# VH-VL binders against Vacuolar protein sorting-associated protein 28 homolog 1 (VPS28-1), part 4

Target 1, 209 residues: Vacuolar protein sorting-associated protein 28 homolog 1 (VPS28-1), of Arabidopsis thaliana (Mouse-ear cress) (o65421)
Amino acid sequence: MEVKLWNDKREREMYENFAELYAIIKATEKLEKAYIRDLISPSEYETECQKLIVHFKTLSASLKDMVPNIERFAETYKMDCSAAVYRLVTSGVPATVEHRAAASASTSSSASVVAECVQNFITSMDSLKLNMVAVDQVYPLLSDLSASLNKLSILPPDFEGKIKMKEWLLRLSKMGASDELTEQQARQLHFDLESSYNSFMAALPNAGN

## First folded at step 1 (VH-VL)

Design O3 (framework fv_ontamalimab)
Fold by ESMFold2-Fast, scan of step 1:
Structure O3 (fold): chain C 209 residues (1-209), chain A 124 residues (1-124), chain B 112 residues (1-112)
Amino acid sequence: as target 1 above (209 residues)
Amino acid sequence: QVQLVQSGAEVKKPGASVKVSCKASGYTFTSYGINWVRQAPGQGLEWMGWISAYNGNTNYAQKVQGRVTMTADTSTSTAYMDLRSLRSDDTAVYYCARVGDFWSGYYTYGMDVWGQGTTVTVSS
Amino acid sequence: DIVMTQTPLSLSVTPGQPASISCKSSQSLLHSDGKTYLYWYLQKPGQPPQLLIYEVSNRFSGVPDRFSGSGSGTDFTLKISRVEAEDVGIYYCMQSIQLPLTFGQGTKVEIK
């Protein structure tokens, strides 16, 4: 029989990514509805929602040339998923996180800063997954993340994520702009971002335990 | 430190099955795929198949299709290769190797981290 | 299946001298994305293979500058500018442009 080309593998990857995107949006809608109906605990909701948001950001970045508008993707495939679209596209954080940030602020500005931090974590991780590892590509992303973390008064100055990001920015500043992170450096940075992101989420007030 | 640690050597009779494990540590398991490659004594490298730890998708070499099952347990960061109906020509060192999962965009580097190998001997 | 053919199959080199290994594929390894999916691995005695070169010419992390890869389409070359004792082993080229992944037969490099 016919032997598949790498183009068949890439085409299969595209179909799988489309199916994954569809599944993530549907799963997020069901999760949002379950949370609103008090069918799951805030802690269970937050854990599952965080995973869906991370997967969504990764897939949407890889599909941005084919699916630049997620709202239109949902419309095209006749998805009745307005809650998921809000959560994944507009908010970028679980409802529990959004609610905690809002409750702790005199205005909604703290919620927006929390959303900014989450988006900067996800964007930085996605960049590494897409092999965008040149110093002049990575440095601005980590700089934005560091700056957004410093806007949150609820995070102490010695918060582990702040320290790790400053250490990476210092290391990168000693390299040339066109230099690239080695494979090992990129993997270590991804690790540091993931662990820092988890610590960040756990540090938010009224975490849903 | 990024590592893949495999289970110990196995001696099996023809017709038996073997299940080799590959425990990942030091990286985000679900961001990568695992290739399985074998090497018969004194021979070259032969690709057996691949599994995505991201979504569980598999692709198997035609030579072992129908006899092999690859799985990944994300809770323990462990990949498995189950090879059934063993023949004497399945005698080989079996390696697991990390590959950038192409759903995550890391497939460019090929197989960059390898397990130490598991010797499987099939004899009557 | 894409067939990968290496020459020579065995090479004996005096320390400090250069070595060159050829790898030819039965089909082009150039993808429409502009990348060429060819890799070089070294298997030292009693060890698993280790990645040396990815996408024809890129040295993997920690690989000494004395290793270089070149080529395009179906013809590829791995060069070692000054062979060291630690370079002894079997070298394999591999393609990943289509399944199944296929390797060359291997080139055994020994010190004279």
Scores: ipSAE 0.000, ipTM 0.412, lowest interface PAE 19.9, mean pLDDT 81

Design O4 (framework fv_ontamalimab)
Fold by ESMFold2-Fast, scan of step 1:
Structure O4 (fold): chain C 209 residues (1-209), chain A 120 residues (1-120), chain B 112 residues (1-112)
Amino acid sequence: as target 1 above (209 residues)
Amino acid sequence: QVQLVQSGAEVKKPGASVKVSCKASGYTFTSYGINWVRQAPGQGLEWMGWISAYNGNTNYAQKVQGRVTMTADTSTSTAYMDLRSLRSDDTAVYYCAREKLGYYYGMDVWGQGTTVTVSS
Amino acid sequence: DIVMTQTPLSLSVTPGQPASISCKSSQSLLHSDGKTYLYWYLQKPGQPPQLLIYEVSNRFSGVPDRFSGSGSGTDFTLKISRVEAEDVGIYYCMQSIQLPWTFGQGTKVEIK
């Protein structure tokens, strides 16, 4: 790769935009988790989330040459912001808008089950991120996730995430309660959770562009 | 033009610390991260971690976590790797290598290497 | 950690003949962004590694077109169509999809 030439103003703008991108992703992750955990109202969430999405769209365009891959940026900085990346990159609309679209295509019960699934994905991934990797810590979280995915009729019985979670529950059931996942097992589970979460969200309706 | 120049060879006793420097020139230092990779005599390459010259964020390999600190001084365009509680198996050539922030197309420019020998 | 396994460990090649090096990863290197984070480096004796190939098949600036990379998922190949004296050294594959970044054990290429 070749070195780009910058003047002082362009370099400062780039660094400010880089810091702002980091801040937007972190703020969006915190906002997503607060909403899922019922710490803020749907109205407050939607207003703040929409502002973050609009700002992100404008900012990511200005950083296209430096940050062509937002997912890689988040990984490099150990942001662990899978909910934010989904919201900003994949969805493009607040969860409330997405859930209303899901409800209009199905029942209100479907929307609440979707929220339950999202919460269980985030909680399971957070457990691994915080190194809470004992079987008696992880098993209940994956059990809850598996149960919530099974409630959602729009997901087929052979949905990859349902299969993977069942396989992990089976593997963990062969271990002692105080046994801990190895580093390799924890990374593989995290990968399977992220992959399943992305497939899950992709299977849901969105409310427009 | 674009180059990374590392500090000279070090000989240390077990339990000591070593601080290796990597001075960048010919490019915008804060647009890149710096990786640290070591190679024991006759062995392959082992990644130790990296630091962003933009904001100082670091990622360390688990094997050295708790013993390593990476820093970057933007005023001098110099990255540092400080490795503590040295053991004989830390004997290696230590390389710094730049990687473009936002593009993860690999480590394209490497320092010449710093030999660190740990012996009693 | 993702384990990178190279075969063979050494090659002796007649000048002008082709060479092929295999690299296998213990897990898929395909990211959700659609990119595969696999690289090839060459290290000559007493020198630092130099980048040859990034993202499986892209030649780095200045790398001769006799070098080519291919593969997907967990199986990758580096080919040199006509080996020259300047190509001798140790070749390493590397992944950067998952921390820590890991290298293969290396393949030594020598001229017969």
Scores: ipSAE 0.000, ipTM 0.417, lowest interface PAE 19.6, mean pLDDT 81

Design O5 (framework fv_ontamalimab)
Fold by ESMFold2-Fast, scan of step 1:
Structure O5 (fold): chain C 209 residues (1-209), chain A 122 residues (1-122), chain B 112 residues (1-112)
Amino acid sequence: as target 1 above (209 residues)
Amino acid sequence: QVQLVQSGAEVKKPGASVKVSCKASGYTFTSYGINWVRQAPGQGLEWMGWISAYNGNTNYAQKVQGRVTMTADTSTSTAYMDLRSLRSDDTAVYYCARDLPYSSSWFGMDVWGQGTTVTVSS
Amino acid sequence: DIVMTQTPLSLSVTPGQPASISCKSSQSLLHSDGKTYLYWYLQKPGQPPQLLIYEVSNRFSGVPDRFSGSGSGTDFTLKISRVEAEDVGIYYCMQSIQLPLTFGQGTKVEIK
């Protein structure tokens, strides 16, 4: 009976995850529309939207084999959530962040890379805040961040954030996939991410320069 | 219990290549990285590089950079070190060594293979 | 590369007497995570190295309590309170705060 009990538990968790994905998409659509209509402050919007994006990325990654296409999932459950799909799948950052990043870049390509870097910093920091500290949760986020920083020519090769991310990737790759960062390691990584993010933002051109 | 078993001694000519194996048993192979350390006759220990059995990520010492390739086969729980363009000063005992558990320390090594003697002579 | 320097290079110790080995690093081994990445290994004749001490002062599983590590920053000491016949070999300190991993040149401990 152990096999049957295992299958029942796995199936239950899958359906719970589907329900959670549905809820995240619906909540994001409502939040996007509220922001567009000036019903919520930019600060409140950004905080709530970041939470939804982080939860979405974690959940969509865990469901990748069963839900490889989010647009198809939305169609299957008859969701009318085009704003949410854009935010979660296409953009990956809150509208406030996207607009801020665009204002800091001189070209569409540069703006896109800057937005990618910002998304990866914030997603990584939020992962740690949400206590998603397993190596297989953290490593892909830092890998994406490192890759995006390397695309941005305004940052020198010895930019502190690039060096620190490479150091963390090397240390994490010495751990097992299901191993978790200690509280001390998670705090240090968060500090390094926040410090690097502040330096990154300071290195970007101001609007009008 | 937990052990690393290495392949046998090799005698090579200068310019040849050698591939040393390190078979792990008694633990989850993908949970620990493998270091390679060599020791020339009568000399101290020299770190050559490291590979993650989790994701295949590698880092090589500058002295062997461009001549070494480290790989890990998760299906056989075996790590490999391939050293090319051998020189007489590559004559050494080559050790593989497992990282310490994440709960103890990163980058430290606890379990070592028995060593593989590689002799490079004409 | 971080340079690790051991003194002395050799020790001849009467059984039951203490031994002390010094290890100095060219840079601090203290990481911002609060840990100091300094290790001690023993290589017995014809054997691979074996871990004695990790992170300055933590005795590895199965290592007798006659072994103790101490130090901070750049200066470290390994002490053996009473040397026994099985303690013969070459002792190495190692740092892992920065790649490449580097070892001291070794200290040979003999009974004589």
Scores: ipSAE 0.000, ipTM 0.434, lowest interface PAE 14.9, mean pLDDT 82

Design O6 (framework fv_ontamalimab)
Fold by ESMFold2-Fast, scan of step 1:
Structure O6 (fold): chain C 209 residues (1-209), chain A 119 residues (1-119), chain B 112 residues (1-112)
Amino acid sequence: as target 1 above (209 residues)
Amino acid sequence: QVQLVQSGAEVKKPGASVKVSCKASGYTFTDYGINWVRQAPGQGLEWMGWISAYNGNTNYAQKVQGRVTMTADTSTSTAYMDLRSLRSDDTAVYYCARDEYLDYGMDVWGQGTTVTVSS
Amino acid sequence: DIVMTQTPLSLSVTPGQPASISCKSSQSLLHSDGKTYLYWYLQKPGQPPQLLIYEVSNRFSGVPDRFSGSGSGTDFTLKISRVEAEDVGIYYCMQSIQLPYTFGQGTKVEIK
C-alpha cells in the first residue's frame, strides 16, 4: 500500500498547489484592476501585491517541472488575467515600485540594484524550498544577497536584513562546505529571508529621487 | 500501510540509561523527520526533540539537553532515542511521530513505549 | 517557549450535543509564509495521539466533518458539532511555529 499512499499524497499536493496557483493569479488580477480603478490606496495595494508576488515565486519555482509556462497555465484554465501575468511573470514587483523605479531610471541610480536584490531574495528562498540546504549551496546565495543589499544606498547600514544576512554568513563560515543546515536552521533562515524581504520592499516607497 | 512500531516496555533504576527504538515502514524513511514526545502518567504531552532521517540533524528540548541522543539508521528505517542519567520524573510513555520536512504536523505516531524509573 | 493554554480542562457532554474547546497561544502563530502553525490532536484512552486538524482549520484525512477548527493569531477554537461516543478522549492543541513544539495542557471530553 506504500505506492498508493505515496501517489495519493503527491496527487493531493499537486491539486492543492494547482488550486493555490490559480487563486494567486486570480487574486493578483483583481488587485491590479482595483489599483487601476483607484479602489485601493497605493500603500494597501503595494503591501497586498508584494505578498502575492512572494507567494507566487515560491510556488511557481516548486511547480517548474509541471508548470514550466505560467502563461500556458492561465490559458489552459481559461483565465483572463493578463494584468496578473504581467505583474507576476514579467515585472516581478508591484506597479507602485515599478513606477517609482521607472521615475528614478533617468538617474540610473537604483533600479538595477533593486532588481538584483529582489532576484537574490527570491533565489535564496526558492533554494530552501527545494531543500538545497548544504553550506556550499546556501552560502553563495546569501553572499550575493548581502552584496546586493550593500550596493543599495536607500537602505541604512543597520538595515535588519543586512545584519541578519551577515550573521548567517558568519554561522555558515564555521561549517564545512558539505555540511547541511538542520531543519530548524533552514526554517529560521527562510523566516529571516521573508521578514527581510518584506522590510526591504517596505523601504522602497521613499526611493523616488 | 504507514506504520511506526516501537520497542517494548522498560523498567530502569535511577541513574541508568534507556534506548527506545522506532521502526518505520510503508513510506520513504528519509523523506520525514522523527519527533519524540513523552507523557508522564496522568499528564500532558511534552516534546523531547526531533531528528532528520535524511541527514541525522537533531534538535533537543532544553529539559533533556545533555542527557538525550537521537539517532536514525537508514539501512533499517529505525530511529532511536537514548536517554541517560534517568530520574524518577522520566517515568512516561515515549512516542515517536513522523513529521515531513517543512511540514510541521505530526501525522503518524508509534504505539508508545512505557519507561518506568524506580528504585 | 510559546505557552499554549486550553479551556476548559474537562468537559462532560451528552451524546449529540456540541462541544467547544479554546486554545490561546502566548504569541502569534502566523508565519511570514502566510500559514498559521496550529494543530489539534485527539488522544483516545490507551492510544497514541491522532491528528485531527492541521493549520488551524484543515481536517486531516478520515476526520469526520463534525470536527471544525477556527481562529487566528493567538486565539483558536475546536468545535464538535455533535459529540459521539467515539470522540471521548483528551484533546490537545499544538504549535510548531518555533522550537520547542509545545502543547496545551489538554481538555478531557467525557460522555455523560
Scores: ipSAE 0.000, ipTM 0.412, lowest interface PAE 22.0, mean pLDDT 82

Design O7 (framework fv_ontamalimab)
Fold by ESMFold2-Fast, scan of step 1:
Structure O7 (fold): chain C 209 residues (1-209), chain A 123 residues (1-123), chain B 112 residues (1-112)
Amino acid sequence: as target 1 above (209 residues)
Amino acid sequence: QVQLVQSGAEVKKPGASVKVSCKASGYTFTSYGINWVRQAPGQGLEWMGWISAYNGNTNYAQKVQGRVTMTADTSTSTAYMDLRSLRSDDTAVYYCARGPLLRYFDWSGMDVWGQGTTVTVSS
Amino acid sequence: DIVMTQTPLSLSVTPGQPASISCKSSQSLLHSDGKTYLYWYLQKPGQPPQLLIYEVSNRFSGVPDRFSGSGSGTDFTLKISRVEAEDVGIYYCMQSIQLPLTFGQGTKVEIK
């Protein structure tokens, strides 16, 4: 048996806020589907989606104690709004902004991409030094490194480090996720990472000639 | 060796359901998406949809939306395509194919394909 | 949906001679990221499709240098400089810039 502790005003505010949250999630789902179906321009989509995201953030904050989990709220009201939940909860920005940000990160900032490459080299080498050598530990790190090197336009397309990382990803792809690199494989990969990192650092000052 | 291995041929009556499996090996399953593509006898290729092995997000082609469910089991590195309310025009070879996570475009497209599963729907 | 149109629908080629296949899209396949999301696949008899060319002009691993892709925007070409017996099959172009993913209707390449 539940004990009723809310006064009338608090209860009315709760129901109004729940109805508004429901409406925002439904509207966002409809907008996402319209954009995917190319029924709305990217500009109009971005404007409307940004409004919904801002409204959602404000309302979600005010409902945090009653609705700590938006996915559960959608399940409770049987909303079937997976695109909206992704957009509002997981992403937090319109699809157009996500796509533009990804493109900008890949092409417009050599300094930030260089920092990303350095971080990925160091993280990969540290993983091996700490003997975290399972394929499912190593592959994501090399995948991130390979992706970041490919974003860096100032490096030659045939840069040896890009080739070596692709070769290692191919070798690892032939192994099971729970398999571990042998001691020889781990040492060779560390050597290849260190060699590639040194070549990367040496190439940077002259790559933009 | 990177490979996708699919379940065996199925013969179904109209109105039945079919569930095709696609077992991945030789790569990190959660780093890729799985596309499902079908081919009716003597016809071209038709995309049915995609699932992220990372988070289970799906996108389905309009023609099969409402009748298809795609799932991925990360513990067994296996993707599934469940097609309901089968019609004779669902008769096709169904392929699974490894692709990028669609939000993270890469240069490879769909680069590894399963051997195909023949689904025959006859009255 | 983006419509992909291939020409010709079929080619009979003498071994060692060149072949050329055209693919046209109903809208540009160039993304704002600078990449063009156009792919070429070969389906040999009784086999699944295999990737030949990705991003217009890049040969996939293991693909012989006799295959080349070119084009931009909406107009793309696959060329085989000297057709071999093993090249027999159906060739498909595909776009991935927009859902749903769509294929051309296919071009059948046969040896005379």
Scores: ipSAE 0.000, ipTM 0.406, lowest interface PAE 22.3, mean pLDDT 80

Design O8 (framework fv_ontamalimab)
Fold by ESMFold2-Fast, scan of step 1:
Structure O8 (fold): chain C 209 residues (1-209), chain A 124 residues (1-124), chain B 112 residues (1-112)
Amino acid sequence: as target 1 above (209 residues)
Amino acid sequence: QVQLVQSGAEVKKPGASVKVSCKASGYTFTSYGINWVRQAPGQGLEWMGWISAYNGNTNYAQKVQGRVTMTADTSTSTAYMDLRSLRSDDTAVYYCARDSITMVRGAYYGMDVWGQGTTVTVSS
Amino acid sequence: DIVMTQTPLSLSVTPGQPASISCKSSQSLLHSDGKTYLYWYLQKPGQPPQLLIYEVSNRFSGVPDRFSGSGSGTDFTLKISRVEAEDVGIYYCMQSIQLPLTFGQGTKVEIK
């Protein structure tokens, strides 16, 4: 009986999470198309898109065992949302942020990695500002950030941001998934992210010297 | 072309640790999980665990729980399996294998692409 | 854990003759989504396993039509209509309906 009740609850929660994932993908596709057609300003688009990306990252992490491939999920439901899939899975950043980062980047092969790092810093800080402070909401974002920082050969192994993010991931790994950061922990993490972001930007060569 | 390439053979003493790498190419690394499966000489296949390349979340088989760590480095599209406190019965060929995307919703997936295998020998 | 049992453990086949391998699971592999999470793999000598059949009866890309899978619930069969020299190896069934993923003990197919 307990196993059947547990499976029924899990099935119901999964169904609701699937509906939410479907809604996020559909909303993102609509937003992408509205932006392309100039129906929404760049600032309105960026604000709404960023909210969808943050929500998507935390939800997709909670669904990792059930939905490891978002492209397949969209195909299975006949969603026809290629722009959303690109935005949420491939890019991970609003079009405005992606284009801005690309325009400021070097012509070197590291341009896309720099854009990825910038987006991961911004997404992580935005999560805290939106009060999305549960471990299962924050951990995936810091994990993405840590991974992207390790891709840049110009950043030394002892770069402050690399060390700080590893320390936070270790601390969070000792907490329960639904545990929330305290006000003090959230403020400290935000400070560490902002400080690391400023150091990261300062370490990049300026365009034209 | 989708491919997984593993690191070379290792010979270790009992009590040592081994870290096997698995480099992915030809697909979006972060969209798929990576399984680790081992095969002792002349024996069948044994699943060791799984890692999400998206968020680093892991699930380990009970037999190796507490002495295995799986990681994924998205910057190099490389998955790692670190096995500690090696015993003679850990002697095996270790494979990494990508989740199949054929099935979605409510179950774990089979594996469609496999690495070539890494022989790990634990002997005195 | 779900236990996967294969029979026979080995068989020797004259080239061009059929071969049949059975796989039985300790519980149903049918999920509430309507799919049955059973796979067949072939491991040729000195090589990693390769996927042959997914979801009971679907041939993976590039797999010859002489291979076919069938079954439901707990009882599954892999058939090779006419065995060729390149089909020599060890065949494994696998379930992925729940963790840990589990394999049958393997069936060795060799040519007479």
Scores: ipSAE 0.000, ipTM 0.410, lowest interface PAE 19.1, mean pLDDT 81

Design O9 (framework fv_ontamalimab)
Fold by ESMFold2-Fast, scan of step 1:
Structure O9 (fold): chain C 209 residues (1-209), chain A 121 residues (1-121), chain B 112 residues (1-112)
Amino acid sequence: as target 1 above (209 residues)
Amino acid sequence: QVQLVQSGAEVKKPGASVKVSCKASGYTFTSYGINWVRQAPGQGLEWMGWISAYNGNTNYAQKVQGRVTMTADTSTSTAYMDLRSLRSDDTAVYYCARAEYYYGSGSYDVWGQGTTVTVSS
Amino acid sequence: DIVMTQTPLSLSVTPGQPASISCKSSQSLLHSDGKTYLYWYLQKPGQPPQLLIYEVSNRFSGVPDRFSGSGSGTDFTLKISRVEAEDVGIYYCMQGTHWPPTFGQGTKVEIK
């Protein structure tokens, strides 16, 4: 009986993860349609969409061995959620954020790289707000952010955000994967991310005067 | 027509590395995963790992973990398998094969022709 | 890792006669989604493997109706109702329910 109980728990966990992935994709599709139809404000849309993106990123990473392609998952379950797949997988940022990033892009950068940087800042900040503070949850997000910032040619190597992210990655590398950031560390990281994000946005040139 | 075309045979010395390519055509490259399967002379099939052409996620067999890197270039619809620190027991025919993305998918419906890798001095 | 055991390891068949290959897994291949991810492949001499049967009993496109798969849980069978010359090769079962994917040892089918 003991072995059967353990197997039942593992199978239930997998089912719960699949159900959660389904729910996130479905909710994102409805939210995208509401925004397009002007049924929700840009600020309300952005807040709710960002929560879904953060949750999706964490869940999809944990499910990569079972669900390597989200589009095929949606197709398998007959979800018909093309807007959600674009938002969660292709864009990775709310439509409002993508618009701001694209409008700020310069000739020395691409809109997609700028959008990638913005996505990684917002995803990292919201992960902390959702109390996803384990090193193995935070490290990949900061690693993605650092990598995306390094792709952007308009940012100098000594850009403060690049330095701060490298310092955090080094600090986290001294901790165990399952260790959690203290409340003080999480607050400091959030502050560093927010100040770096503001500096990043200010460093982007505007196309129109 | 759907096909996977692999690079040519390689002869390497122990300790060297080999990079095998697998070029896809006739389908949407990013809609499928690419699995790598090898076969030593006169032996059965051994799964090496897979890569998602969609997002680059990889999963490798324990026996080669730390020595293998799988990549996919969506601009050329080509998957690669780079195996390092070659040993004589890495001598095999290496196949790429596509499979649908989903837990438990083993419908390897299209296979490359195979790349013979010989590790000897 | 899931161990896949095939029997027999080899068989010699008179043309037109039936053949049967067994595949046993070390644990159930029934997935929580209700599907059983068991596959059969044929490797003809000098060629890559080719998919014959997917999800226990479904013939892949272009596979002749003389091939059929059956089974459940841990016990699976591939049957060829009448073996033809082009069916010569090594047959492999494969499971995809549990990571990593694993293959049986293979069954050599030859004519005689």
Scores: ipSAE 0.000, ipTM 0.413, lowest interface PAE 19.7, mean pLDDT 81

Design R1 (framework fv_roconkibart)
Fold by ESMFold2-Fast, scan of step 1:
Structure R1 (fold): chain C 209 residues (1-209), chain A 120 residues (1-120), chain B 112 residues (1-112)
Amino acid sequence: as target 1 above (209 residues)
Amino acid sequence: QVQLVQSGAEVKKPGASVKVSCKASGYTFTSYAMNWMRQAPGQGLEWMGWINTNTGNPTYADKFQGRVTFTLDTSISTAYMELSRLRSDDTAVYYCARDRYSSGWPFDYWGQGTLVTVSS
Amino acid sequence: DVVMTQSPLSLPVTLGQPASISCRSSQSLVHSDGNTYLHWYLQKPGQSPQLLIYKVSNRDSGVPDRFSGSGSGTDFTLKISRVEAEDVGVYYCMQGTHWPYTFGQGTKLEIK
């Protein structure tokens, strides 16, 4: 009976997560349409959309093995939510943020650069969790992260994450390619990445606004 | 990407014990059950049991109950299978494999296999 | 224990021709949740088994559409519409409805 109880709990969790993903996509589609139709203010839209995007990213990461392709999930459940799929998968930021970035390209973040920074943070943290700690494995990931952070004019030059990544790249450049970070170094780098990621998210337009 | 990497081949004498490891990477280790199978030379696949990676609770097929022990080291995303009181008919390739979702669902990723040879 | 019986055990086939493998269970594989937990795996020479089809008829990611599964209850079939050289190996059916999980004996697909 214990095997059956475990199966029931696991299967229930899967169905609950699928239902939650379905609900987020549907809610995002409705919100996008409301904004296009001027039924909601830009401020209200941006706040609600950002919440849905954050929730979606957390849920889709945890469901990656079950739902690697969100477009296919939407097709399977006949959702007809093209605006939501664009917003959640392709853009990654609210329409209002995307429009401001387009209007002020030289002085604001772009949706693609923000998505690039997030991806580089996640990839770097994941590689450390998997014990991929050789300098020739870590250095390219931190280099990509540092480069993407430097593309965002909204982040000041003295942003903690920019400084920390430069410090780590300098330290790694003094090591041999096949040298490995010690467990202590790997833990410290992971801590620095987490702290920088949280600060990065907080510094984005509309984070907590 | 998802990988399951098993320990190397072993040669043991009858009566000995063997412990095979299976190191997981590319996913959240505690979110998926781990199964163990074996395949004797020229024979088919035989399911040995599974372990819940979140709770640590193992379930063994009756044939192996009392001789096999499944354990985990979640800090290094590694599952272990220890088989005691080895007999010549325990000679087989041993596999670890991940459940896709829950019990009953297919095994979507398999380790490369570990050949255990039991000879006098 | 549920006994899984495959036929044929040896299947020589000419390249480009269709192939069909049968799998029969000693008990119904319909679970109380309404799902049928019957899966097909391919083991290529010297390799680990790889998932082909799960829950009777669902192709796994990356599996060519020339592979199809069908069946219900106790009688299941795996079909390959046009056999390619890369399809050589041993095919296994597996049931996950009843504890303990059991596999068929395997069907060895060989090129003529």
Scores: ipSAE 0.000, ipTM 0.402, lowest interface PAE 22.5, mean pLDDT 82

